# VHH binders against Transcriptional regulatory protein CitT (citT), part 4

Target 1, 230 residues: Transcriptional regulatory protein CitT (citT), of Halalkalibacterium halodurans (q9rc52)
Amino acid sequence: MTKLYKVLIIEDDFRVAQIQEQMVNDHPYFHVISTCRTGGEALDYLSEKAAALDLILLDVYIPDVKGLELLWAIREKFRDVDIMMVTAAKEVDTVQEALRGGIIDYLLKPVQKEVLHQRLDAYVQKRELFGERRQVSQEELDQLRQVQVRVQVGETPLPKGIDRLTLEKVVNALEEAETQGLTAMEGARLIGASRSTVRRYFEYLIHTKKAKAEVNYGDVGRPERRYFLC

## First folded at step 1 (VHH)

Design b9 (framework vhh_7pa5_2)
Fold by ESMFold2-Fast, scan of step 1:
Structure b9 (fold): chain B 230 residues (1-230), chain A 122 residues (1-122)
Amino acid sequence: as target 1 above (230 residues)
Amino acid sequence: QVQLVESGGGMVQPGGSLRLSCAASGFTFSSYAMSWVRRAPGKGPEWVSTISWSGDSTSYADSVKGRFTISRDNAKNTLYLQMNSLKPEDTALYYCAADLSRYYLGSEYDYWGQGTQVTVSS
């Protein structure tokens, strides 16, 4: 038996949606079938495709709707589709409202691929249990209650692949570079790591608003990105 | 050794059409979303369009919606941009872009091609 869970992403930032689509599609049992930027686009899509859809990844901050209005609009018309929140919204009131809307999970941005995959694995386990069995035992129900929405409390630990000592070295290298900044290759040489590793740390610093970058688009070469500490 | 090679640019009169191509290699093309990004003289980079891994979902910048069509051929590892009703404002260097990162990076792309020049002038 092969089962592919069909996913809709509702996210106004095309770049964020692209990263989420890539992370989802890297999971062997999940495929993104569409990405919508607005509530209007999402509701139009659901009118045609809701029956084929298993899971929605939904952000709170959608331009054409206020707060969780889109969640409630989906629940009013499309009750059989599961919703997982992927958002920067940390307010208790927002989380509580989403829980009242029957969401299956709540993920705070920035999202790590490994964390998303763990939540998707839990989703598959739940779907397979209910799909294969006519009845469940109390022990099984007790286990399923442990797979409830998990809201992060306080600061998130550093993402997998970001080591605190290496992060300090990267920050120190950027500080020494001052206004001149560093490319990923220059940073790699200074701290003794690979280009890919240093780029990962630089991009993490940008995401956490501790660094910025500028791109140079030369006539004869690939665009070069240079990083600066804020 | 990820490579993205753009082609199909050129000079065209306002109202004309061009078709851009991007040949991708060094990664599993059919598993990743792809984008077109442009840079006009004296301006920063502007996102133009994105297509999902399967080709089933597309997004466009408001400035090109209704005039440009993004598509892909996963069997040939090729991305396309059909540009119709071209305007002088579309004059730019057009880049094929892919991001294979696992982190939320906002507007960043891991891999860019060398770009192909599109000039719209009367």
Scores: ipSAE 0.000, ipTM 0.152, lowest interface PAE 16.7, mean pLDDT 77

Design c1 (framework vhh_gocatamig_d2)
Fold by ESMFold2-Fast, scan of step 1:
Structure c1 (fold): chain B 230 residues (1-230), chain A 119 residues (1-119)
Amino acid sequence: as target 1 above (230 residues)
Amino acid sequence: EVQLVESGGGLVQPGGSLTLSCAASGFTFSSYALAWYRQAPGKKRELVAGIYSGGSTVYMDSVKGRFTISRDNAKNSVYLQMNSLRAEDTAVYYCAARYLGWSDEYDYWGQGTLVTVSS
């Protein structure tokens, strides 16, 4: 049986919401269970249905609420539902504040189907790796638990593909970057490794809760993911 | 060092079948999601099928019911069984692997294997 992830869309533009719903439903693992046009409608829906819901696609601009008030109201009352924001490029600062408030990702308007599907694929893998899916193998849990426990102790068996010396270089680069953080490409230049290699190490540090990431769309032509030590 | 090596491509008549294989080395295979992408001449690379570390699968609409993705963690391999092949399936097929699903970029890519469906 394939698990379906249940999605709520909060978007005041009816046409935009319909396009988003079609794009989400075109993904085999996701199904939109409702669409809300206002913050009040969304909060009423969540009061009844939040337990059945996995993911919210939330527009930054909802007419009956100010700024991030709807995000904060949802996070205060419905902590188990993941939120992905949909925003215009010039509102990147608002989105970065929302990431500090616990959203899992964001998308730029106009939403492209292939970009949305890549984000949804990432969400599925995240749920599977972090044990939030209903079925997780005992072997997968044992591997993840062993890695996390040993990292905390400091005597650390590392997963295959993560080299201790390279990991130390990656951590040192992030430490030197301080509050500025690093993109995978910047890290690659500093360490002398490929972008894909450095990204793997950054994502490993996120998995072990030693780093965090924020997405920045302010760079010309390409979304930028920036990594910081916790 | 990390490597993905595709095999099994070739020429086949419409309605025929092929099995593609991807052999992986240099990383913890069981922790990765694996995918098959394809790129036809003049087209963008597109996702054909994916299989996540937990065994869940995803398929492009045009291949559902015709293609089956599977993995063998003991052999560090992923497979794409392709049935009822059409001329539109002609493309170079790539194997890709991703450790954490948060980024939309794949960690590793193979070199590709050519599938030609023609009479």
Scores: ipSAE 0.000, ipTM 0.138, lowest interface PAE 17.4, mean pLDDT 75

Design c10 (framework vhh_gocatamig_d2)
Fold by ESMFold2-Fast, scan of step 1:
Structure c10 (fold): chain B 230 residues (1-230), chain A 121 residues (1-121)
Amino acid sequence: as target 1 above (230 residues)
Amino acid sequence: EVQLVESGGGLVQPGGSLTLSCAASGFTFSSYALAWYRQAPGKKRELVAGITSGGSTVYMDSVKGRFTISRDNAKNSVYLQMNSLRAEDTAVYYCAKSPRYGYWLSQYDYWGQGTLVTVSS
């Protein structure tokens, strides 16, 4: 059936760790089983519990460990656990090195709940794709790459009333419509939202020059407005 | 686990009809939107028809009036009735479910392997 994913948080700031734990536990598929504040504590915990663990949220800076030493120590002994790193913007180059070392993704501090949930959603889809299929098609690999790209793009700040997950659904629906485009009603049906909500997102995309609209007067007395990606 | 299994494809003459079926398992079928996509050789995958949990439908312009999407919640199945088939309808047809929650994959969640429809004389 649906698997609950077990998470370990490694974070030296107890308040940050508590906030991250709450955000993770708010996701229906994830549960934090422990929080460690030092590298020594984390390695001790993993020696006992690594087999029950799916994902680690790992802070780049931990007081008793230098740089990526904790990442390398975990990878040496516990290769089957997935790692997502949490970093300040100034440490991006270090995170790129870690990505080459096999971490699945990274998050920027301060962690935003909506960003974390997008990364966790992508993680679920990745586990479903590679865990359940014996063969993976090129199209499926391309879809996984597209999910990763969208998560990165979706990190740009959005105005109030525009939710990133809903925006991705709206953009995706418009991409699939291609030259045919979508009315607000058609978009609402495809993503399961109200017409007014979808229209708001369509208008946002027009404002940011990502979409356009055309009016057709074929219906007697009723113009139909259709939206298209640029 | 989520599974979608397509069937009903085959070789048919222009003007003929086919019914595609998609059997679903691993999720609460009645709560999700389902869609049919198709991909012709050398072309991108495109949305053909969609149906919401409430039964509302959407169709691409070139199939309106010829194709009908329907669902049977008791059988956990979605169908595509294709009438007046044309050579341009030749493609692999895929069944997809919407993500009710979570990340969108530039299309509905796709778990099926597709069924080939060939329209030729």
Scores: ipSAE 0.000, ipTM 0.091, lowest interface PAE 19.9, mean pLDDT 74

Design c11 (framework vhh_gocatamig_d2)
Fold by ESMFold2-Fast, scan of step 1:
Structure c11 (fold): chain B 230 residues (1-230), chain A 122 residues (1-122)
Amino acid sequence: as target 1 above (230 residues)
Amino acid sequence: EVQLVESGGGLVQPGGSLTLSCAASGSIFSDYALAWYRQAPGKKRELVAGIYSGGSTVYMDSVKGRFTISRDNAKNSVYLQMNSLRAEDTAVYYCAAVRYSYDLWGPNYDYWGQGTLVTVSS
């Protein structure tokens, strides 16, 4: 069987790593070429073998590395390797931060073979679409941008004063701001609307529990309301 | 609610042609990417052809040059013109629609049709 994609598993629990390796190897297009138990082992391996790798399955909790530090270290030094994160359901904030850090996908623990294979199938399709010497249209890139929207605007009737296209732009702007958030003024400049209009949309998102606001005392000492997606 | 309804399937001889149509009800069409999938006996459901909202198209390798996907936003319809049909094209063909996705090969579509059977007899 021809194996197209080489996988590295980074997982400190030997039993979990073994199960994941078997699940990956059961896919006709994927082959696990190594498993690492620590961040140090992983970075050493990547320093020598990163060029041979396509995909890393990375556990969020690795004992010798704190938080997402291993993800950031890998992304900084080994940019050509895709990372798929494996995380517990209670680590939603960690997943959100990792997505902003450029991971290709994520899996929830306990990993189910059917779900893993679905994600691996999607990865193959993505590589075929973008890996071919094919031009990617602006339209295709725009659709990729739309997939980044955390808040689904749907077909639910919106209140008077809230326009669906403007709401989409507001949500996209908040998503792009990542953990830094946006003030109403910053949002207004990004969207090309008035401060009062953007504030109205931000407050609507708070009302629907899709955003939150925090008061931040900046360098000047003036309190400033900053908005973030939940 | 949005519904997709396929038509145009049937029995055809090898080397023949068929045109499949998919009509959408509801307010979905101009912002959606549309795709034709098929599922043959004993095989996985696979993408045959797709067309993005702006008209860019994608095709699976085995149908390139034989099949053509097109859309008509004014009629809320998408079409698949199938030429030089082969026995291996025998399958149930499904119309699918998705918004906010560049990846037409994934199964995460917002709406699916009920399917129409194409049988290429030899």
Scores: ipSAE 0.000, ipTM 0.089, lowest interface PAE 21.3, mean pLDDT 75

Design c12 (framework vhh_gocatamig_d2)
Fold by ESMFold2-Fast, scan of step 1:
Structure c12 (fold): chain B 230 residues (1-230), chain A 122 residues (1-122)
Amino acid sequence: as target 1 above (230 residues)
Amino acid sequence: EVQLVESGGGLVQPGGSLTLSCAASGSIFSINALAWYRQAPGKKRELVAGITSGGSTVYMDSVKGRFTISRDNAKNSVYLQMNSLRAEDTAVYYCAAEGPFYSEYDWSYDYWGQGTLVTVSS
């Protein structure tokens, strides 16, 4: 059986996102798992959930970034997620650049349900064809084992910009926060450092398996990344 | 890479107001959060206010109710509106940006401006 494909919508207009979500969810093999209104929200969400995600519907016009710049950022870090662009503008140069950037399809607003469903059907057929022709090779098993070994190797060498005293302050702040955890901004306030600095230390602790991160949805329905000691 | 350019600093009287602006250029799609820091002579650099791309804000206790941070995504700019200024607000103010990517091998994602001097005196 065809698996249920999980979709992320990146669209700054709530009403447009809601209509797109309804259209996607009306397809028997697709389900929208989240919507993001900004590039920052999208990249934060992908940092947590990219492995569970199959397809992104990406608008070109996002408040904090242009869609093509966001496409480039997603392609640099999240290579396994497919992208279909949805935009109000038809520009040959924009379409060509996006296709060269590795998007699987490009749709013009206003999106018609029948057209979207036809493109989603083509996507399903493509994914099933790849699954039908794929086989697990020794090379793939070796690559998976290498990734697992790297994860299991333990401590990362102390990175440039990680200071022992600041690391202790960061650990102490997380200990005080207990089960509630801290955002990078909250941590920055507590220890008197930049958000970027504190997040760098939090990510270092995650890499060394001394901390974990979770995405929480706040009162406005926006994801928020919180860090906790293990 | 990201460049940050601050403006709006200067001399202002106690009780006065001043607006600082920070314009981001370069790889602006890489900015998740923007913040204002300040450093007075002989003091440590401290976080004044921060704003994420999602609009969440944080403020230092001594500036709450007096300062407001805001963002204009269309202009790739962040602003700090400073009201009811006091002599103790005198400092060099720095704009800082956070990138979206952290590599195991690249921990250098802090971007900083050159700073702008704010002097509060009569």
Scores: ipSAE 0.000, ipTM 0.113, lowest interface PAE 16.0, mean pLDDT 72

Design c13 (framework vhh_gocatamig_d2)
Fold by ESMFold2-Fast, scan of step 1:
Structure c13 (fold): chain B 230 residues (1-230), chain A 121 residues (1-121)
Amino acid sequence: as target 1 above (230 residues)
Amino acid sequence: EVQLVESGGGLVQPGGSLTLSCAASGFTFSDYELAWYRQAPGKKRELVAGITSGGSTVYMDSVKGRFTISRDNAKNSVYLQMNSLRAEDTAVYYCATDLEYGSWYEGFDYWGQGTLVTVSS
């Protein structure tokens, strides 16, 4: 691929911004065209240059605006620019809430070049698949999701939001359930966590191909998703 | 096994209305966010509207006040009510959901086959 993707970095720490710029520019397909340190500066830049941009790296903490507020302002006005958020570990919950805004990915500080490049590589693949297409088959989407899972499984650090100890408890609970499996509610009761937390771990195991799910439609309008170890 | 099936698209005159429906299966519908995206020829796919499990909504600026997203958890369905339709609303509309896990759950979603909306005289 020879197409060059244009990147804007929004990061209030100039030193961190310089490191991120070098990492992005080291990728053969990507080039940083500007860096901004405030939300106001970023919105002014986007008003003139959004059409030339493909991707924004957006820090969660920007001095004049919370990163989440800036995310929504950009999404409302500049819909064609994709956003990856950059966050410290204690801000992960904020980023997870921002997923509703349609960001394409997030990165953890300190940003590691190898991790950034893996994200950028898969961004290129996603752009190639979803650009210009009117219809995409479910098989194609499932295949792309499986590629993402394979890339993720290749990383020894677990994704943020997935704790190793809790993951072990979830796996053990599924093992003890044997062929009967568990619903997220049943898993929550066994592990002492919320239903949404246990569902997050169950879905992670599905994406890593260590579990599968079946839907039980016994209750009309209230389908029950049941999880099993592979 | 996530499945999303859209319906309700068609040809409509400018100023007209359409209701799109999306029937979902293969996941616990009430626990997940659903969204409508659209893609017009030669343009990038864009988020039109989203609805959280709790019912909070988000809309693209150009459709605010004209489109309404809603969900019916008893029917495992999400809807997009489109009023005051304009020629620029012509696109293939996709229902999407994200099961919250994997590298790309931010903005990478399971999709339906799409339903074509044409606003033309």
Scores: ipSAE 0.000, ipTM 0.107, lowest interface PAE 15.4, mean pLDDT 73

Design c14 (framework vhh_gocatamig_d2)
Fold by ESMFold2-Fast, scan of step 1:
Structure c14 (fold): chain B 230 residues (1-230), chain A 119 residues (1-119)
Amino acid sequence: as target 1 above (230 residues)
Amino acid sequence: EVQLVESGGGLVQPGGSLTLSCAASGSTFSINALAWYRQAPGKKRELVAGIYSGDSTVYMDSVKGRFTISRDNAKNSVYLQMNSLRAEDTAVYYCAADWETYYSGLDYWGQGTLVTVSS
């Protein structure tokens, strides 16, 4: 009712961070108080504001740090803040290291609002249960462990607007383009879809670390993005 | 098709101020995010400031406290108020819009407006 959990988002992609912020703020018990794009920025923010924070949404792939180094740095200095990781990685080793780091949950990008809200609901229940410092039953502990195991497996259903058959066509088109890559317009022509649709699939592949994009530099005109399979 | 047009660039003295404006035009669109990028000669474009749906903002570290991004949804416009300008802020400034959903990225770019900070 009166409790508002305060969230910090650490995510280098401004568009992804914005969507995550909207999803978090749509939950009645959560509010994003800041967004950081780099590990250095995050550590500076935490040195000032960690006591006011309840939860961090942390992307594994932050440009100024390697792997889980930022997670370990935060855990060393700021033990009272809970961490929920958001990553495109499906690597077992990354998940295992994060769990050893004591994260509260692990989500795969692209994050779906319904999945995030379910995790946030579970977090509220956990905070209420342990905050009461009451006796916890074996069944309650087993239920909490089951939720953690499901997150660990990390199978994310495809997000709204992404169809598996169309995704396969998009991936195939990028594979055929090899090192030349494709613009959204070129991809649209090859697949028989709109430019906007193909761009949505290309951006999804970037967020899942399956593709990359380049933009022209040194030009004063409008740049175009060209997409490449990783 | 959506088109973005920047204005407000020019020559300004160090310590001065400028306001950049970007107007979105086209048939119909829903904008999730608006951002300002800049590009100095020989360098790649970098994000200067972004504004989210709901007016949450992001700034690059070197402009925090000096630059303010804002939007006017009724006019389909985004603004960048630049104060305490430095020689290092000299660049072509570009407006960018994310017109679609979570996975479409920043979709549209303007042609750019030149900002020169010099005595």
Scores: ipSAE 0.000, ipTM 0.121, lowest interface PAE 17.8, mean pLDDT 72

Design c15 (framework vhh_gocatamig_d2)
Fold by ESMFold2-Fast, scan of step 1:
Structure c15 (fold): chain B 230 residues (1-230), chain A 118 residues (1-118)
Amino acid sequence: as target 1 above (230 residues)
Amino acid sequence: EVQLVESGGGLVQPGGSLTLSCAASGSIFSIYALAWYRQAPGKKRELVAGITSGGSTVYMDSVKGRFTISRDNAKNSVYLQMNSLRAEDTAVYYCAAHKWGSTLYDYWGQGTLVTVSS
């Protein structure tokens, strides 16, 4: 199918926004339907028009919102809209971390028309592969929030014995379990770790207010502790 | 965890056929969109063909009518049937599994070389 993708530009410099709008509109499959200069304008626009949007081009620095706070706010409220970030070379590492939090791609400033069109072509290919809009998962939102917190304060060190990659696997397993939750034994089987290791990660998530535990006295009379994401 | 392993590449004459296979490990294969990409010498990696979890397909213009992508969820496999091969199809072919909007869950194979030469 031939489809016209609707784009919102969020960029505080009006001249930069005009140039980006022209570049987007020069692509046969994309059309800019609005530009916003502040986070407040963007959130107001999205509260009424998000269903009509396919893609947001989001500048990393917007005057009324610090760091990645706007990205996180958009993702929390408007999960069906895809985001492509526009960033300076110095900020690339931060934005690449944010890719794990559900942004679809990024562009370097100054934006080159050829590069933008390559990224838009890749976006069309992904939309054709998946069809309907994808809703951003809770895990992706949580990852994005962690990146935003680290950027504001600096890196948050993990305690000894808690590995970031293993922590991600544990969170993924709990998210997949949804309302059913997991016991430490079930988590150990899913992740391929020992029961004591998984229990340590579950307890860490409780300590950081990301998980909860409930004790269930089953028919056999054995107490069973189950862990759930908050 | 999803691990992708390609097979079926090789040397073939112009006008010939090859079938590429990609086998996946892991229990969540069926929920992924699967795709074949290629990278020719001196060129960027490009999407050749894709198939969604629901079975919808997409193809690059230059391969439409010549290539067919298919999947077998029971065997955790995706295939690319390549017919009427041309010298311009010479490339390393990569299998990929995509979860919509997530780079964390994008998986790539190591690639398999296809050479179309007389």
Scores: ipSAE 0.000, ipTM 0.232, lowest interface PAE 12.4, mean pLDDT 76

Design c16 (framework vhh_gocatamig_d2)
Fold by ESMFold2-Fast, scan of step 1:
Structure c16 (fold): chain B 230 residues (1-230), chain A 119 residues (1-119)
Amino acid sequence: as target 1 above (230 residues)
Amino acid sequence: EVQLVESGGGLVQPGGSLTLSCAASGFTFSSNALAWYRQAPGKKRELVAGITSGGRTVYMDSVKGRFTISRDNAKNSVYLQMNSLRAEDTAVYYCAAYSPLYFGDYDYWGQGTLVTVSS
């Protein structure tokens, strides 16, 4: 039976770390045992707990570290812990350096829960295979190689829950609204979808730098966002 | 529709205690991380305490040992127990929930509740 994999998150931004922890813990075979905000905290934690860890989720942009210095420090002292990069850094040189550091995977922010879970599934498959076997076939290696490490440089796949046709309708509605913009409620009425669905599409457009939002704090009872195309 | 409603703020003397409550609706509460932020007059909004879906907590240094964050999934509520209050704790306190769909800035916010620590 599959074991419970223990994860350390190294991420300076509290909100990002919370969401990342939540996504990881929502997978039945993974559990986050700690989060660290700095390279110093991470190295101290690893000096005490590395033997209990299976996987590190590591950002490039950590305040007390330059570039991939933390990756190389971990590799020098804690070779048996697997590392998955989760970062906004998409420069080819950074990706290539991380791959030379023997990372398991490289995920570009913003990370969709479905994509993260697919990569965690691939990790479980690899661990189960090597945990039971002394030898592997070429066919098994070929299968694992195609799923273990993926780099999303120059690629923009649509995340789960974002449908191309619905996205086109949402973009068209925002284009017609021009400088006036749309609330999620107004967008929902225009395209015949729920408010929560349209909000999800609007937030996706903000992530991809194709839209912006304005929020009024102190309006009656609740903050509400109005969305505009960039 | 996501809604967060704070309560429990008020005027309290230095050294006193208050409990803030945040009632949540419109999302799966048990799967979300929640946090308390505050904004003092003339200052930017800052994180006070956070709690993950699994119950792990985070605190800003100046409130460690004095404040306790907790959650009740059956009541869809998050709480901030504030002890040994100081004048510098005077602020509007906001409840926030984090979207599990994407990494980043997809936050839900309440309207805030005022805490004044004064003699």
Scores: ipSAE 0.000, ipTM 0.179, lowest interface PAE 14.1, mean pLDDT 77

